# VH-VL binders against Arf guanine nucleotide exchange factor SYT1 (SYT1), part 2

Target 1, 216 residues: Arf guanine nucleotide exchange factor SYT1 (SYT1), of Saccharomyces cerevisiae (q06836r405to620)
Amino acid sequence: SRRSSSIVNALSSFVNLRSSSLSSSRQQHLQQQQQLQQKLDVSLEDLPPVPAPEFSDSCKDFLIKLAPYGKFIGIILTEKDDEFKKNCLNYLLTNCFEFKNDPLDIALRKLLMFLELPKETQQIDRLIMAFSFAYYKAQKSYSKKKGIECPWSNADQVYFIAFSLLMLHTDYFNPNNKSKMTKHDFVDLVHNDKYSGGNEIPMAVLTYFYENVTAK

## First folded at step 5 (VH-VL; from b2 with light chain L96Y)

Design b20
Fold by ESMFold2, look of step 5:
Structure b20 (fold): chain C 216 residues (1-216), chain A 123 residues (1-123), chain B 107 residues (1-107)
Amino acid sequence: as target 1 above (216 residues)
Amino acid sequence: EVQLVESGGDLVQPGGSLRLSCAASGFTFSSYSMNWVRQAPGKGLEWVSFISSSGSTIYYADSVKGRFTISRDNAKKSLYLQMTSLRAEDTAVYYCARDYDFYGWYYRAFDIWGQGTLVTVSS
Amino acid sequence: EIVMTQSPATLSVSPGERATLSCRASQSVSSNLAWYQQKPGQAPRRLIYGASTRATGIPARFSGSGSGTEFTLTISSLQSEDFAIYYCQQYNNWPYTFGGGTKVEIK
């Protein structure tokens, strides 16, 4: 889509690695919790076959069936362009996560603490898009309750920033990357993007995001 | 309850140096970005410098770059402005101001200001 | 370097009247615009941020509007304590820049 293509183009110069570095990204917290409970690295392929949804399943019913898959639920729900699974992902993100009090970087960290990032670019896109919609809806609703303007123009703007933060994190913490993206480069790249609304975010806020993402 | 108090303003000859301080109380100082803003007598407001909550990001107005140094001590809840090579045009009341951009509310500006300290640069 | 231009420089009004203050940016600042009030011998006080959001404790007679390059502060029924200088300030880009101010004085 134009959104996916534009974001890939805008960020291609961020990462010196043009390969699948994102597919190996893991949240530090999730890794530490797995090491505490067991030594074996269980993959989705090691688990029983994923159940197919039944015609009568609500999103909640199907998510209950997916509970044993834990961190892999995001990968399962984004496997293909499936309207029911998309609705289940939306249900999960709106009902099992609380984003209203969180800056975007913290909300994204919460997401990836509990859900493993897919390896395929199209699955990553579906996951981050669903996250961005849920986050924007929560922020807009919370802002209305507090009597303030929502800081976000739309869900596509949230998506652009969320994806930019994901790319920054992967680039900065990739041990194979010799040329880390600088704060200046990140802020300028995002703040100059008029198509996705990055230009509407104060430079100080983008600087805040850079510092928080690269510190963790 | 929440307060910022500037000090260190004085009369100085051109080419001289001063160090301004801003003491913070009533809030978690280390969670906020801070700014210096100045106002020449009878004139408007001019932003001088920014420092992030950790101190890792610093910006200066072009008019003071290379002559002024902003710093902070989060343990002492204090913001500083070291001024050198002072000029007559640096004569102003200097305010410290709290910036609220770190808590996800992107459209907050300077919400708390000190009462200012006067710097006079004259022969 | 975003230049903020305020008009008029001085606005003479009677108590109870409406005051309308204008602020123009040399390029878009989106809604990243604040208004401050400054009384003689005092520090500035934030009135509005985000172009239209009243800061906590600011009376409802103050309202802000606009986006992009054109912004307005309106005081719907001027009170005796409202005679002051008003500054707009953009915070979209460094350096942060202020308008030259509008002095609201008693007619």
Scores: ipSAE 0.415, ipTM 0.764, lowest interface PAE 2.9, mean pLDDT 84
Fold by OpenDDE, look of step 6:
Structure b20 (fold): chain C 216 residues (1-216), chain A 123 residues (1-123), chain B 107 residues (1-107)
Amino acid sequence: as target 1 above (216 residues)
Amino acid sequence: EVQLVESGGDLVQPGGSLRLSCAASGFTFSSYSMNWVRQAPGKGLEWVSFISSSGSTIYYADSVKGRFTISRDNAKKSLYLQMTSLRAEDTAVYYCARDYDFYGWYYRAFDIWGQGTLVTVSS
Amino acid sequence: EIVMTQSPATLSVSPGERATLSCRASQSVSSNLAWYQQKPGQAPRRLIYGASTRATGIPARFSGSGSGTEFTLTISSLQSEDFAIYYCQQYNNWPYTFGGGTKVEIK
């Protein structure tokens, strides 16, 4: 729980993410979220009870109902292993976020700027998994449009790297951790992964990620 | 137009020093990692050094480690290679080459090359 | 370091014929492999990256294939302007390393 809060706090400090050209609808949604975040440090407990989805609700409908919860939407949609909520999260990530031209670390920062990271590990997994799929899909689509090969092999690879980045961030900015993960440690962590394709990530890219995540 | 232009190549004696420059134009230089690659006369390509976009990470080939220093000035859109303790085997055309950018997670190898500058180390 | 071995050293091909160049890595480089063309007196030009992605402006007759340790550059129909030296390069691990090159010459 302390680790997740640290990541969110650290990532929220990186405000200078210049809004890439978002569609008008995406921009409006992001603006609304930003406005909600600027409001007072409201806890989810201070908000009205979260509405349950109705059988007739589309993802869009339900997300509209959740709009007042702003940064807590990620927590709400990952609270349980629910297929409808999962779909809604995917819908949110696909339609309200723009990841087509963002490196993974930047995309992840964007995500966490607008959505508070859950405290529970299972919720984090759900959120990052959904993010990874959305990101991969966006990247694949972009690559196809540009006639280039997608730099990512699959969503699992994205997930693994995203999780590794979160781990790195949490470790590096944890004041209680005297021994910080070095660049070498990070590279070893990623390259030792043979199942998710971490070993396929070039050293130069890993260098980039390490530098960007650990940049103060 | 995206362009890299190397300069500074000269004839130097063994043990001498030389500084190469690479001027970048037509793109956001500060967004790209850069490399030096050299080619001895009639030989193949050899990677020499890497520097990240911010300059915070640097790598060298073992053959030049301790003798060469790569640096960059993003404000001037320039890449440098300070060479010291030059040896005959350092004789080569030196190319600057653009590497990856930090936008879009695109690693496309060396997509832009300069025309090279010749360094000759001879007695 | 990862050693890149290209074969053959010299490839004699007639115009219009298919040319197949091989590049082998001493260990897996996944798909992090590029091909370059170099003509006399010129800087290298990137042809392929990611083992199989053709760079912008590169003719369709050039194609790359392979993964891990074995890679191939294919020129489907050799043109007069294609006679050059071709280099493979891995960028999976530090240090970056190039193959020794394959000279494609007129038969």
Scores: ipSAE 0.136, ipTM 0.678, lowest interface PAE 2.8, mean pLDDT 86

## First folded at step 6 (VH-VL; from c2 with heavy chain L34W)

Design c28
Fold by OpenDDE, look of step 6:
Structure c28 (fold): chain C 216 residues (1-216), chain A 122 residues (1-122), chain B 107 residues (1-107)
Amino acid sequence: as target 1 above (216 residues)
Amino acid sequence: QVQLQESGAGLVKPSETLSLTCGVAGGSFSGYYWSWIRQPPGKGLEWIGEIYHSGSTSYNPSLKSRVTISVDTSKSQFSLKLSSVTAADTAVYYCARGHYDYWSGYRPFDYWGQGTLVTVSS
Amino acid sequence: DIQMTQSPSILSASVGDRVTITCRASQSISSWLAWYQQKPGKAPTLVIYKASSLESGVPSRFSGTESGTEFTLTISSLQPDDFATYYCQQYNSYPLTFGQGTKLEIK
């Protein structure tokens, strides 16, 4: 798919620039998140077994059942490629998060403040994809309401940039990385994407994201 | 209305360091990109570099080794230092603002200073 | 670096004329192009951004178009106040670069 191709290209560029593996970068990002979450000594395995959805459950019903799991809801809903759980995640992101007036970096931050990032690559992909669609819809609706142009072309573009921002964050705050991705590197990484529309994002916007992500 | 004003010595000797400051008034300093641009007499425009209010900089590679841009957010000022100047550095130096808004987009160099002539001469 | 090539370097025209200035980028810059007007002894002023967006306060006789890596600034009916030097500028990639300029003078 186009999405897969854009991600592969971005990753290849990232690897070439940073000489690092995707796996290591993601693990490092998770470690950083874990550090932020270490303030909460509760793990998912410490909680009761996750309930299975009943055939009569709506997304709302199932989410209510998952409410006690809090930050782990994202992990639970992305553990498997399940259509019902996917729909529930979409419902959660659409109805329980407010993204309409947030820059992407801020929205992403909000997401990750309330939902723990999954450990598995496929789960991360599912989460960020769902987020991207929800965010795009919210932005499009808001821009229409305000009579202004939507900053984003489509959900794939949002997905690509969101993923790139995660990579940037992981790279920049990884103490093992001696050479950090520069602003120019980040801009070039994104602008090399012609599949998801990264090349259409203004340099200024990318710079804005970079500055915000790398701000201490 | 935002106003930019360049200040500094208009005459610099060869091999010395050109030093200019741009003062910003009438608007927020934070959230914008602040650039230095120069124009030799009778010639075109050359971007020197920029600084974000956070202190993050980008320089023209052609000048990177000699250029330092700094910011003082408390005074709403940013500065340019260009070392080892030669006659080729004689120009009108402008400071300018890059305006970015998430919803309305980016407007490059929407405000300029009046410019200040810096002559490199022995 | 992305090179911006303007044409023509000098353009002579009369009041009331339709004039077009062209700028070509050495590579894709998407729509991230600005046009500036500069009068003698003055700082440049922003005329158009994002290839076709008119800056606030700029007369509607000014317009910008894009096609691939080619960009145009058009003045539909030249006014006395429009005689100046015009510059294109890309802000797609670092370093930011300008065209060499087009001097619009009275015929």
Scores: ipSAE 0.363, ipTM 0.740, lowest interface PAE 1.4, mean pLDDT 88
Fold by ESMFold2, look of step 6:
Structure c28 (fold): chain C 216 residues (1-216), chain A 122 residues (1-122), chain B 107 residues (1-107)
Amino acid sequence: as target 1 above (216 residues)
Amino acid sequence: QVQLQESGAGLVKPSETLSLTCGVAGGSFSGYYWSWIRQPPGKGLEWIGEIYHSGSTSYNPSLKSRVTISVDTSKSQFSLKLSSVTAADTAVYYCARGHYDYWSGYRPFDYWGQGTLVTVSS
Amino acid sequence: DIQMTQSPSILSASVGDRVTITCRASQSISSWLAWYQQKPGKAPTLVIYKASSLESGVPSRFSGTESGTEFTLTISSLQPDDFATYYCQQYNSYPLTFGQGTKLEIK
């Protein structure tokens, strides 16, 4: 792979925080503290204040500055309706994620493995929209190279399905929700949407996605 | 090479239950949809229902009150029960595989069993 | 339920002829339409899926097209092995439904 080393280093720093080696008693104690902090669900507010972008920053320049924030980068880039941060998010998703080989449910899992989902609905919307655009572009490019038809009509269709899968996952695994959305209800909801192209996806295919999302 | 084979009684009395089993050999059982389709003599095809290896089912609404499809993944087989049969249920019964793969696409009923005639006669 | 209507019910043709069989869906099914061939005493076999994609091992003289809710199976030059009954089938929505069939017989 001949990826940019600066962006790879940013994501590698995130991955490296999850692995540690033992070399001394002090390092052992620090590693144990780090494991406890992960279990204690460290928040963005526990980290240093987020730097503001400078006038001369490229998206890459700013993403390098955000590297220490790891999984919180998605929350930071969607905090407000900000064109520069939107462009940085698009840059991140295009250059630091590999979506081309993945069905949508797997790609969404990859996204959320590395980026924490925002709590606020408008931030979630900005994140999933950016993801859907990047995902569609990768799938379309891959399909063209392989001489096969792209599974998706456009990025808006991807967005509708991705958001539907996210809402299904959140609903299904909420321990306080005793009335889970059924397969039949989910499939009908998605398949009845003609304007975003949900109706162009066979009911059996939507069943496949339901089974995969609710199994994990 | 996947092979499907229907088995069960070829003669059933009215009001009783039709029972069939489909054995699947020569391929993976998991990751596919397994269907029952029937064809009355000299007539067209009717989809009865399908089952995923997880046990998840979808039934033709016209038959749903009388149909049960089940799966035994350890034996690579699935079955059909159709209760309260009448002469109208006389048909050749087929089992078939539905294949969905994200990249290669969705192919309905790409493999079929040979079919077995079930006659409902008083 | 989505109803599938085939025409004609019976089609007489000679070896070498070009034939077309049509199938109309009662509502939109996108491209999720399959064609099957069935010979007497045998199970159906898949010919075309997703309206126009040729199943592996099927001769290239078979083709499928779509326009709105109308679907067409074409055999460009009939061979003796092609005389059979043909069914269309939609697989966009449950229940999965078949056309009533078109019997292609020798003239």
Scores: ipSAE 0.528, ipTM 0.820, lowest interface PAE 2.2, mean pLDDT 85
Fold by OpenDDE, look of step 8:
Parts: sequence; structure tokens; C-alpha cells
Structure c28 (fold): chain C 216 residues (1-216), chain A 122 residues (1-122), chain B 107 residues (1-107)
Amino acid sequence: as target 1 above (216 residues)
Amino acid sequence: QVQLQESGAGLVKPSETLSLTCGVAGGSFSGYYWSWIRQPPGKGLEWIGEIYHSGSTSYNPSLKSRVTISVDTSKSQFSLKLSSVTAADTAVYYCARGHYDYWSGYRPFDYWGQGTLVTVSS
Amino acid sequence: DIQMTQSPSILSASVGDRVTITCRASQSISSWLAWYQQKPGKAPTLVIYKASSLESGVPSRFSGTESGTEFTLTISSLQPDDFATYYCQQYNSYPLTFGQGTKLEIK
């Protein structure tokens, strides 16, 4: 949506996401993935051609076909603005991930441990958007079940914060960035958002996320 | 019940460093924001700064150059150092807790120490 | 810094009265406002957080409201124990800042 693109652009202007910093974040996530998965340094290009979905394929069927691609499934499903692939991504996030009891930073970390982050901004947007919706639904359902207030107002709020956290992570762990985003910068960034509800998140919560993301 | 207790010298000479410690008992030290707040006699409240259990600090800009807050998680204590004190730094100093839980939300200063008077005098 | 302007500075009232204290922020602080009660020689105690949430153990005669950057603390019927100094505090942005205080005294 035009709104999501605007948010991404706004955030990208604040933190140079296109810089070598995304590579470092990816490397860190890859390192974490590597630590978890004795995975051979295989690129998507080294794998067989990605199968096209058949007309008769359900999301489940298609995801089974994509199983050999592992961490690249997120990239594959977000490569194009395709409704079927979007649905498959949503299915994946809803049925294969457990977010209901995780803080947003932890949930995001889980996501990126299993799925490699796309290189293209539009793909990142699609991935994080899908994640945000799935996460919000899970959180809302869980909160309701537990009789507690949901920490989030809507999926857009989750999206904005998730994206901001991603940027923070990339910035902070980029060795080439000498001037790092401070806690105050991060708080201000989020609080300046009036469209997605960032301004409604208390400073303490943002500080909590900042500390968790920047923790060595 | 969580209890906070300030300790330190009540009298400090001008240009010296004020040093206070806050001990926390009856609850977890981790996961909270720990603040120092002061109140000059007959005046309002001024936030000095805070520290997270991880050691991350935030200071009031008005005092930043003179203030150091530190934490000892092993002792469930955090400390305040204020250098180059003047008569203007005479106040009751409070330590306080800010509480955040992901599911329950954030509460500001829900627990306070009793406060300790620090007088700056030659 | 966000300035918190509290009014009135002194409020004289009688037991049983309905009283209102106002705090205005110099900029938006959303709902991140707290009210404290302080008695002489004692530390402040939290009364209201998030503009309108009553702290546990605080009597229901206390209430908080918000409208834009204006916040109010209301005591519906003053009790003898309510005479104290009250402070508003924002925790939206650093540095954390307090209002100047309102001394609620007996008429």
C-alpha cells in the first residue's frame, strides 16, 4: 500500500538501509543461522530453479515444493507482488511460526533466523508487512485468551516498529557506521510517527527494545 | 514488597563529589528502570537520570556533565555521583523504580526510597 | 525539554469538596502522564499513570483525564488524608519532567 511504501521510504531516509549495513545485518543473522544450522554457504543461485506454482497447488502444497530452499523461502515469496505467493507467505507465518508469546524483538529475531532477509526494499516491505499482520493476530488472540490487554493497537503499528527495529539492528551492527543511532534517536524516530501509532508507544517500551536489539 | 533505600553522606563540601547508593530489596532488580530524583527544600522535583539493569543510562541534560549513575546487579544496587557540587545541589535525593513488563505495560515511578538529605556546605 | 505547567500552585478546599488540578504539557506527550501525591517529609507516591489509570491501592475518588496536552487530576470528594502536594510528570520523552506542584491545603 502507498502507506507502507511511505513508511519504508521515511525510515530509509533516516537510516541508510541500502548501505553495506544490510549486508552486515544479514551476516549476523546468517552467523546466527550458521551457528544454529551447520548450513553450507549456499546461495539461491546455486540451487535448482525455483518451481512455479501450479494452478492446483494450495499454499501448503507450494510450500512443500519450496522446502528445499529453506532460508530463501522468504525471498522467493516476496520477489513479486503476487497474490498467491502473498497468501503462501501468510500461511507460512501463521502456521509455521509461533509468535503468540514473544515480544516483538524476539519474534522478529526468530523470523530472521529462519528466513533470510531480502536485498530489495520492496521485498523487505512485503516480508515485514506479512510478518506484522501475522504477529499482531497472534498477539491479539493470545492476549484475549489470557484476559490481558494487547500490547499493540494494530498491525500497522507493529509494522512500523518492526521495521524500525530492523533498521536499528542494521545500523548498530554495521562496523562502517561510526555514528550509531542512539536510544534517544530511536525513541524520537518512533514517536514522530503519527500515522501508524508509533507516538502511542511509551518511551520505556522503546527503550526496552533498543536495549534488547543492541545487546551484545 | 519492593523496598528502596538511599545511603550516603548527608554533608558534602563545595566542589566535592556527592555519592549516594540505592539498595533494592524484596524484588527483582532486572527488567526495571532505576532513577535518581532530587527535591531542593521547599521546591519541586527534578529528574537526575536513570539506569537500566544492563547499564544503559540516560541523564538530564542539565546535569549530564556532572552526573554518573552506575549499577551493581550482583548487589541489587545502583549509585549516583554528582561532581563539583554547589549550594544549588542541596536537596533531598530519592531513588525510584520504573516498571515495564511486555504484557502488562509500563508504570512510572511506582516505588520510591524514603529520600536522603544532602547538604552542600563549607 | 517538555515543560509541564501545573495550576493552580495553591488550592484551598474543604473536606467533601470536589477539586481539580490541571497540568499542561508544552508539546504532545500522548497519554504518558503520571500524577503523584507527596505529603510533608515523605516521598511522592504514584496516584495515576497513563493519564487516567488508577494505581493499585489508590481510592476511587481520584481520577485522571486528558484532552490534547491538557491533563487533569480530580478528587471527587476530598478526605482529610488528601491534603498534600500533587505533581504531574511526563514520561513521553527525555528528560523526564515534573510539574511545579499544587499544594492542596485545608480551607
Scores: ipSAE 0.359, ipTM 0.734, lowest interface PAE 1.3, mean pLDDT 88
Fold by ESMFold2, look of step 8:
Structure c28 (fold): chain C 216 residues (1-216), chain A 122 residues (1-122), chain B 107 residues (1-107)
Amino acid sequence: as target 1 above (216 residues)
Amino acid sequence: QVQLQESGAGLVKPSETLSLTCGVAGGSFSGYYWSWIRQPPGKGLEWIGEIYHSGSTSYNPSLKSRVTISVDTSKSQFSLKLSSVTAADTAVYYCARGHYDYWSGYRPFDYWGQGTLVTVSS
Amino acid sequence: DIQMTQSPSILSASVGDRVTITCRASQSISSWLAWYQQKPGKAPTLVIYKASSLESGVPSRFSGTESGTEFTLTISSLQPDDFATYYCQQYNSYPLTFGQGTKLEIK
């Protein structure tokens, strides 16, 4: 078991606790509204069957085959723990996104403007992990070229903060959530985590991220 | 060139409220953190709290129950109120600017006001 | 609260000396440490941020280093203008906290 799964469990516990404050009848009403909204949206299932990779395909070759799937490419590449699709996702994030000069919250916004967030927790985990690796590599390379210190210690730290910001955004902008996570609760939760290096990020920087994510 | 200026009463009676205003001139008010710091005569520095231009605050827990920092962005001003003062609150009070710089992180206080002495006595 | 302990409290030195002031944090603060210079009757001025980055306009004789939870400010060749009180300050965690100060005075 990885340290990343422990962090995800901690944040999921907070979200589940807030969700459990809802009444039974309200919870059923919410589920009915979500089902109706899903019926009106274009789904991946409405598109032609996803082509399988051929033995000779490079990551670029396969991504060209996936181009018609648009925003669903992230979901396709994370459906299973598949090394080739993981490599294709890393190729996509490295070569088709520009993260070098972006604060993490802006880079996350860019990612989600172009790729639909998967619904399954394990797919979200694979997407955010791949994003965090690509983001960290871009930041490290840029800072080295400019002769300045990279703001991040490693990709796992980036992953922890990125996932924390994603969970904050989904919690804060959920119209059914009456008890939003406060600034101080978020900052304390993240800053108290020594295993993934959240404690090494100044509280003022975490406050800045909170303000930017919740202002959107 | 950014300039900060404290103003307010220099003498406050015990149990009353200390009230100060910091005016900011010569630069942008938005996008910065604005802090109050105090220094008892002949002693070291103590951070009181800070405010972002959105109105979001962070306070020193030792003072949190007595302190209010507020902002008026349209006037480029922010203020400090410290209630129920005692002799221990006698100090020079400074306002100061902090800044988030993505590559260097949160920068500490790069501009300070001149400071104003507030004395708490009968 | 993170306690910042400076050493020495008073440092006597002559013009031209190399001087070192030490600041120790009670727990890890990464590199989030600043150094300030304060002259009598004046506000502090920023000298070093992020443990070792020199603030704009500060002479190159000033430098900062870190090792674990121990931080140093060094003045390589002391000038008359450098006699002042120096404070370290951590900005990793709320509340932001300062060391108690080191008075650098003429021997």
Scores: ipSAE 0.415, ipTM 0.758, lowest interface PAE 3.0, mean pLDDT 84

## First folded at step 8 (VH-VL; from c28 with light chain Y94W)

Design c35
Fold by OpenDDE, look of step 8:
Structure c35 (fold): chain C 216 residues (1-216), chain A 122 residues (1-122), chain B 107 residues (1-107)
Amino acid sequence: as target 1 above (216 residues)
Amino acid sequence: QVQLQESGAGLVKPSETLSLTCGVAGGSFSGYYWSWIRQPPGKGLEWIGEIYHSGSTSYNPSLKSRVTISVDTSKSQFSLKLSSVTAADTAVYYCARGHYDYWSGYRPFDYWGQGTLVTVSS
Amino acid sequence: DIQMTQSPSILSASVGDRVTITCRASQSISSWLAWYQQKPGKAPTLVIYKASSLESGVPSRFSGTESGTEFTLTISSLQPDDFATYYCQQYNSWPLTFGQGTKLEIK
């Protein structure tokens, strides 16, 4: 969506202001992810051709077919803007992940432990958007069940923060980036977002996320 | 019940360093923001700075060059050092706790120390 | 820095009165505003957080409202124990800043 693209661009621009090459940082993060993948010496290209969904396939059926692809399932399901694949991704995130009692940074980490992050920005957007919706629903349901206030206002807010956390992580752990995003920079970045509700997130919460992301 | 207690010298000479410690009892030290706040006699409140249990700090820019806040998690204590003091630094100094929980949200200074008067005088 | 401007500086009232103290922020602070009560020789105590949330143990006669960058603390019916100095404080941005204070005194 235009909104998601705008958010991504804004965040990218911000990171680029501090790092001479966001492209390099993304590449490095991708490289790091690739390096993590290299430890398993298996690339998606080394696997059999990805099966196409059949008309009779449910999301469950298709996901079973994709099971051999493991961490690449996220990439496969976000490769194209396909409604069926989108639904399958949502199904996966809702039924195969447990986010209900996890802080956002922990949930995001869990996601990325099981699914490799796509290389393409549009794929990342699709993945994080789907994640954000699933996470928000889970959090809302859990909060309601527990009789507590949901820490999130909407899925867009979750999306913005999730993406921001990814950017922060990439920036902070980029060895070539001497000037790292500070805690104050991160807070300002989020608080300047009035469209997704970033400005409504307490500074302390943002600091909490910052510390958690940068400490690991 | 959480209790905060300031300790340190109540009299400091000009150009010397003010040193205070806040001890925390009756609760967890981890997961909170710990702040120093001061109040000159008959005046309002000024935030000096804060520290997270991890050691991450934020300072008031007006005092940043002179302020150091540190934490000792093993002792459930955090400290304030203010260098190059002048008469303008005479104040009651408070330590306070900011509370954050992911599910319950953030509460600002919900617990305060009793405060300790520090006088800067020759 | 975000400036917090309180009004009035001094408020004289009687027991049983309804009183309102106002705090205005120089820029948006969302709802991240707290109110404190301070009695002479004592540390401040938290009264309201998040603009309108009552701190545990605080009487229900205290309430907070927000409108844009304007915030109000209201005491519906003053009690003898309520005469003190009140401070607003924003915790939206560093540095944390306080209002100048409002001394609530007996008329």
Scores: ipSAE 0.519, ipTM 0.795, lowest interface PAE 1.1, mean pLDDT 89
Fold by ESMFold2, look of step 8:
Structure c35 (fold): chain C 216 residues (1-216), chain A 122 residues (1-122), chain B 107 residues (1-107)
Amino acid sequence: as target 1 above (216 residues)
Amino acid sequence: QVQLQESGAGLVKPSETLSLTCGVAGGSFSGYYWSWIRQPPGKGLEWIGEIYHSGSTSYNPSLKSRVTISVDTSKSQFSLKLSSVTAADTAVYYCARGHYDYWSGYRPFDYWGQGTLVTVSS
Amino acid sequence: DIQMTQSPSILSASVGDRVTITCRASQSISSWLAWYQQKPGKAPTLVIYKASSLESGVPSRFSGTESGTEFTLTISSLQPDDFATYYCQQYNSWPLTFGQGTKLEIK
């Protein structure tokens, strides 16, 4: 799909920049140290086995069963390409988060405050896609209620920008990254993408998001 | 109400540096984009560049090698330096404000200074 | 750079006329197009932003429309105060670029 192609292109550019900066043997040693520290933290594998959905479960019923898993709910609901779990994730993000008053960067922070980001790329993609659909719906509804123009053309555009902001934050605040993504790099990456509508957002507006995401 | 005013030398010799300051009064300096625009006599408008209050700049590529825009937020001022000037740099120079807010949208150049003529001549 | 081409360069009209000025972008700029009015010896003033939104205090006889990469400024009934030079400007991409101007003159 054009969405998948645009995201793969953005990820490839981001990975290429990061791989160039992560070539040192010191990076390899620090990576191993980080992995050991992550093992000491409580993980999903340390909790009781995740219950399988029952045939009669509504999304709400299953989410209640997942409540004890807290921040891991996002990982659980995105583990596989499963329509029921996808519907539960959509239900969670629509009914248990409030996004209508928030610029995208703030809403993304809210999401990640409560849900742990998965490590697998396909899980991250499913989470951010579901977030973007719920966010766009909330923003569209809020804009209509206030009688103002929605800042977003569609959910696919939200998805592309949200994913780009996530990657920018990860790159900028990685202490092992010697070559941080510059404002011009970020703006060019997003604004040159015609498939997901990044080119429809003025460069000055993209600068606004860059400044907010990279601020201390 | 916001007011912008350009100041600086009106006559600059070839090969020297053109230097202008824009004073901003009657409003917030933070949260806006501040631009320099020029207009040769009897001709159209050319965007030189802009600066955000953080110091982040964007320049017209045609001038980038010769342009520096800087900001002094404590004085609510921003400045233009254009090096190695020639007669082609003779123009009226304007400072202007760009406005962006997530919900209210984006309007470029909603406030302009009066403009100041800079002549490049021996 | 995104080139902005205005037409006509000079437009002669009488008070009361309906006047249209066009501006074409060399590539897509979405709706990020502004119109400015400039009188001799004065700074430009914003008339229209985001292709069709009227700036505060601008008379309702001014309007803007878009179709693809073509943008129009219309004055429905020309008044003496409207004789000026008009510029379009795209603000989607750096560098920000202006059209070459349309001088609206009394016929």
Scores: ipSAE 0.526, ipTM 0.810, lowest interface PAE 2.3, mean pLDDT 85

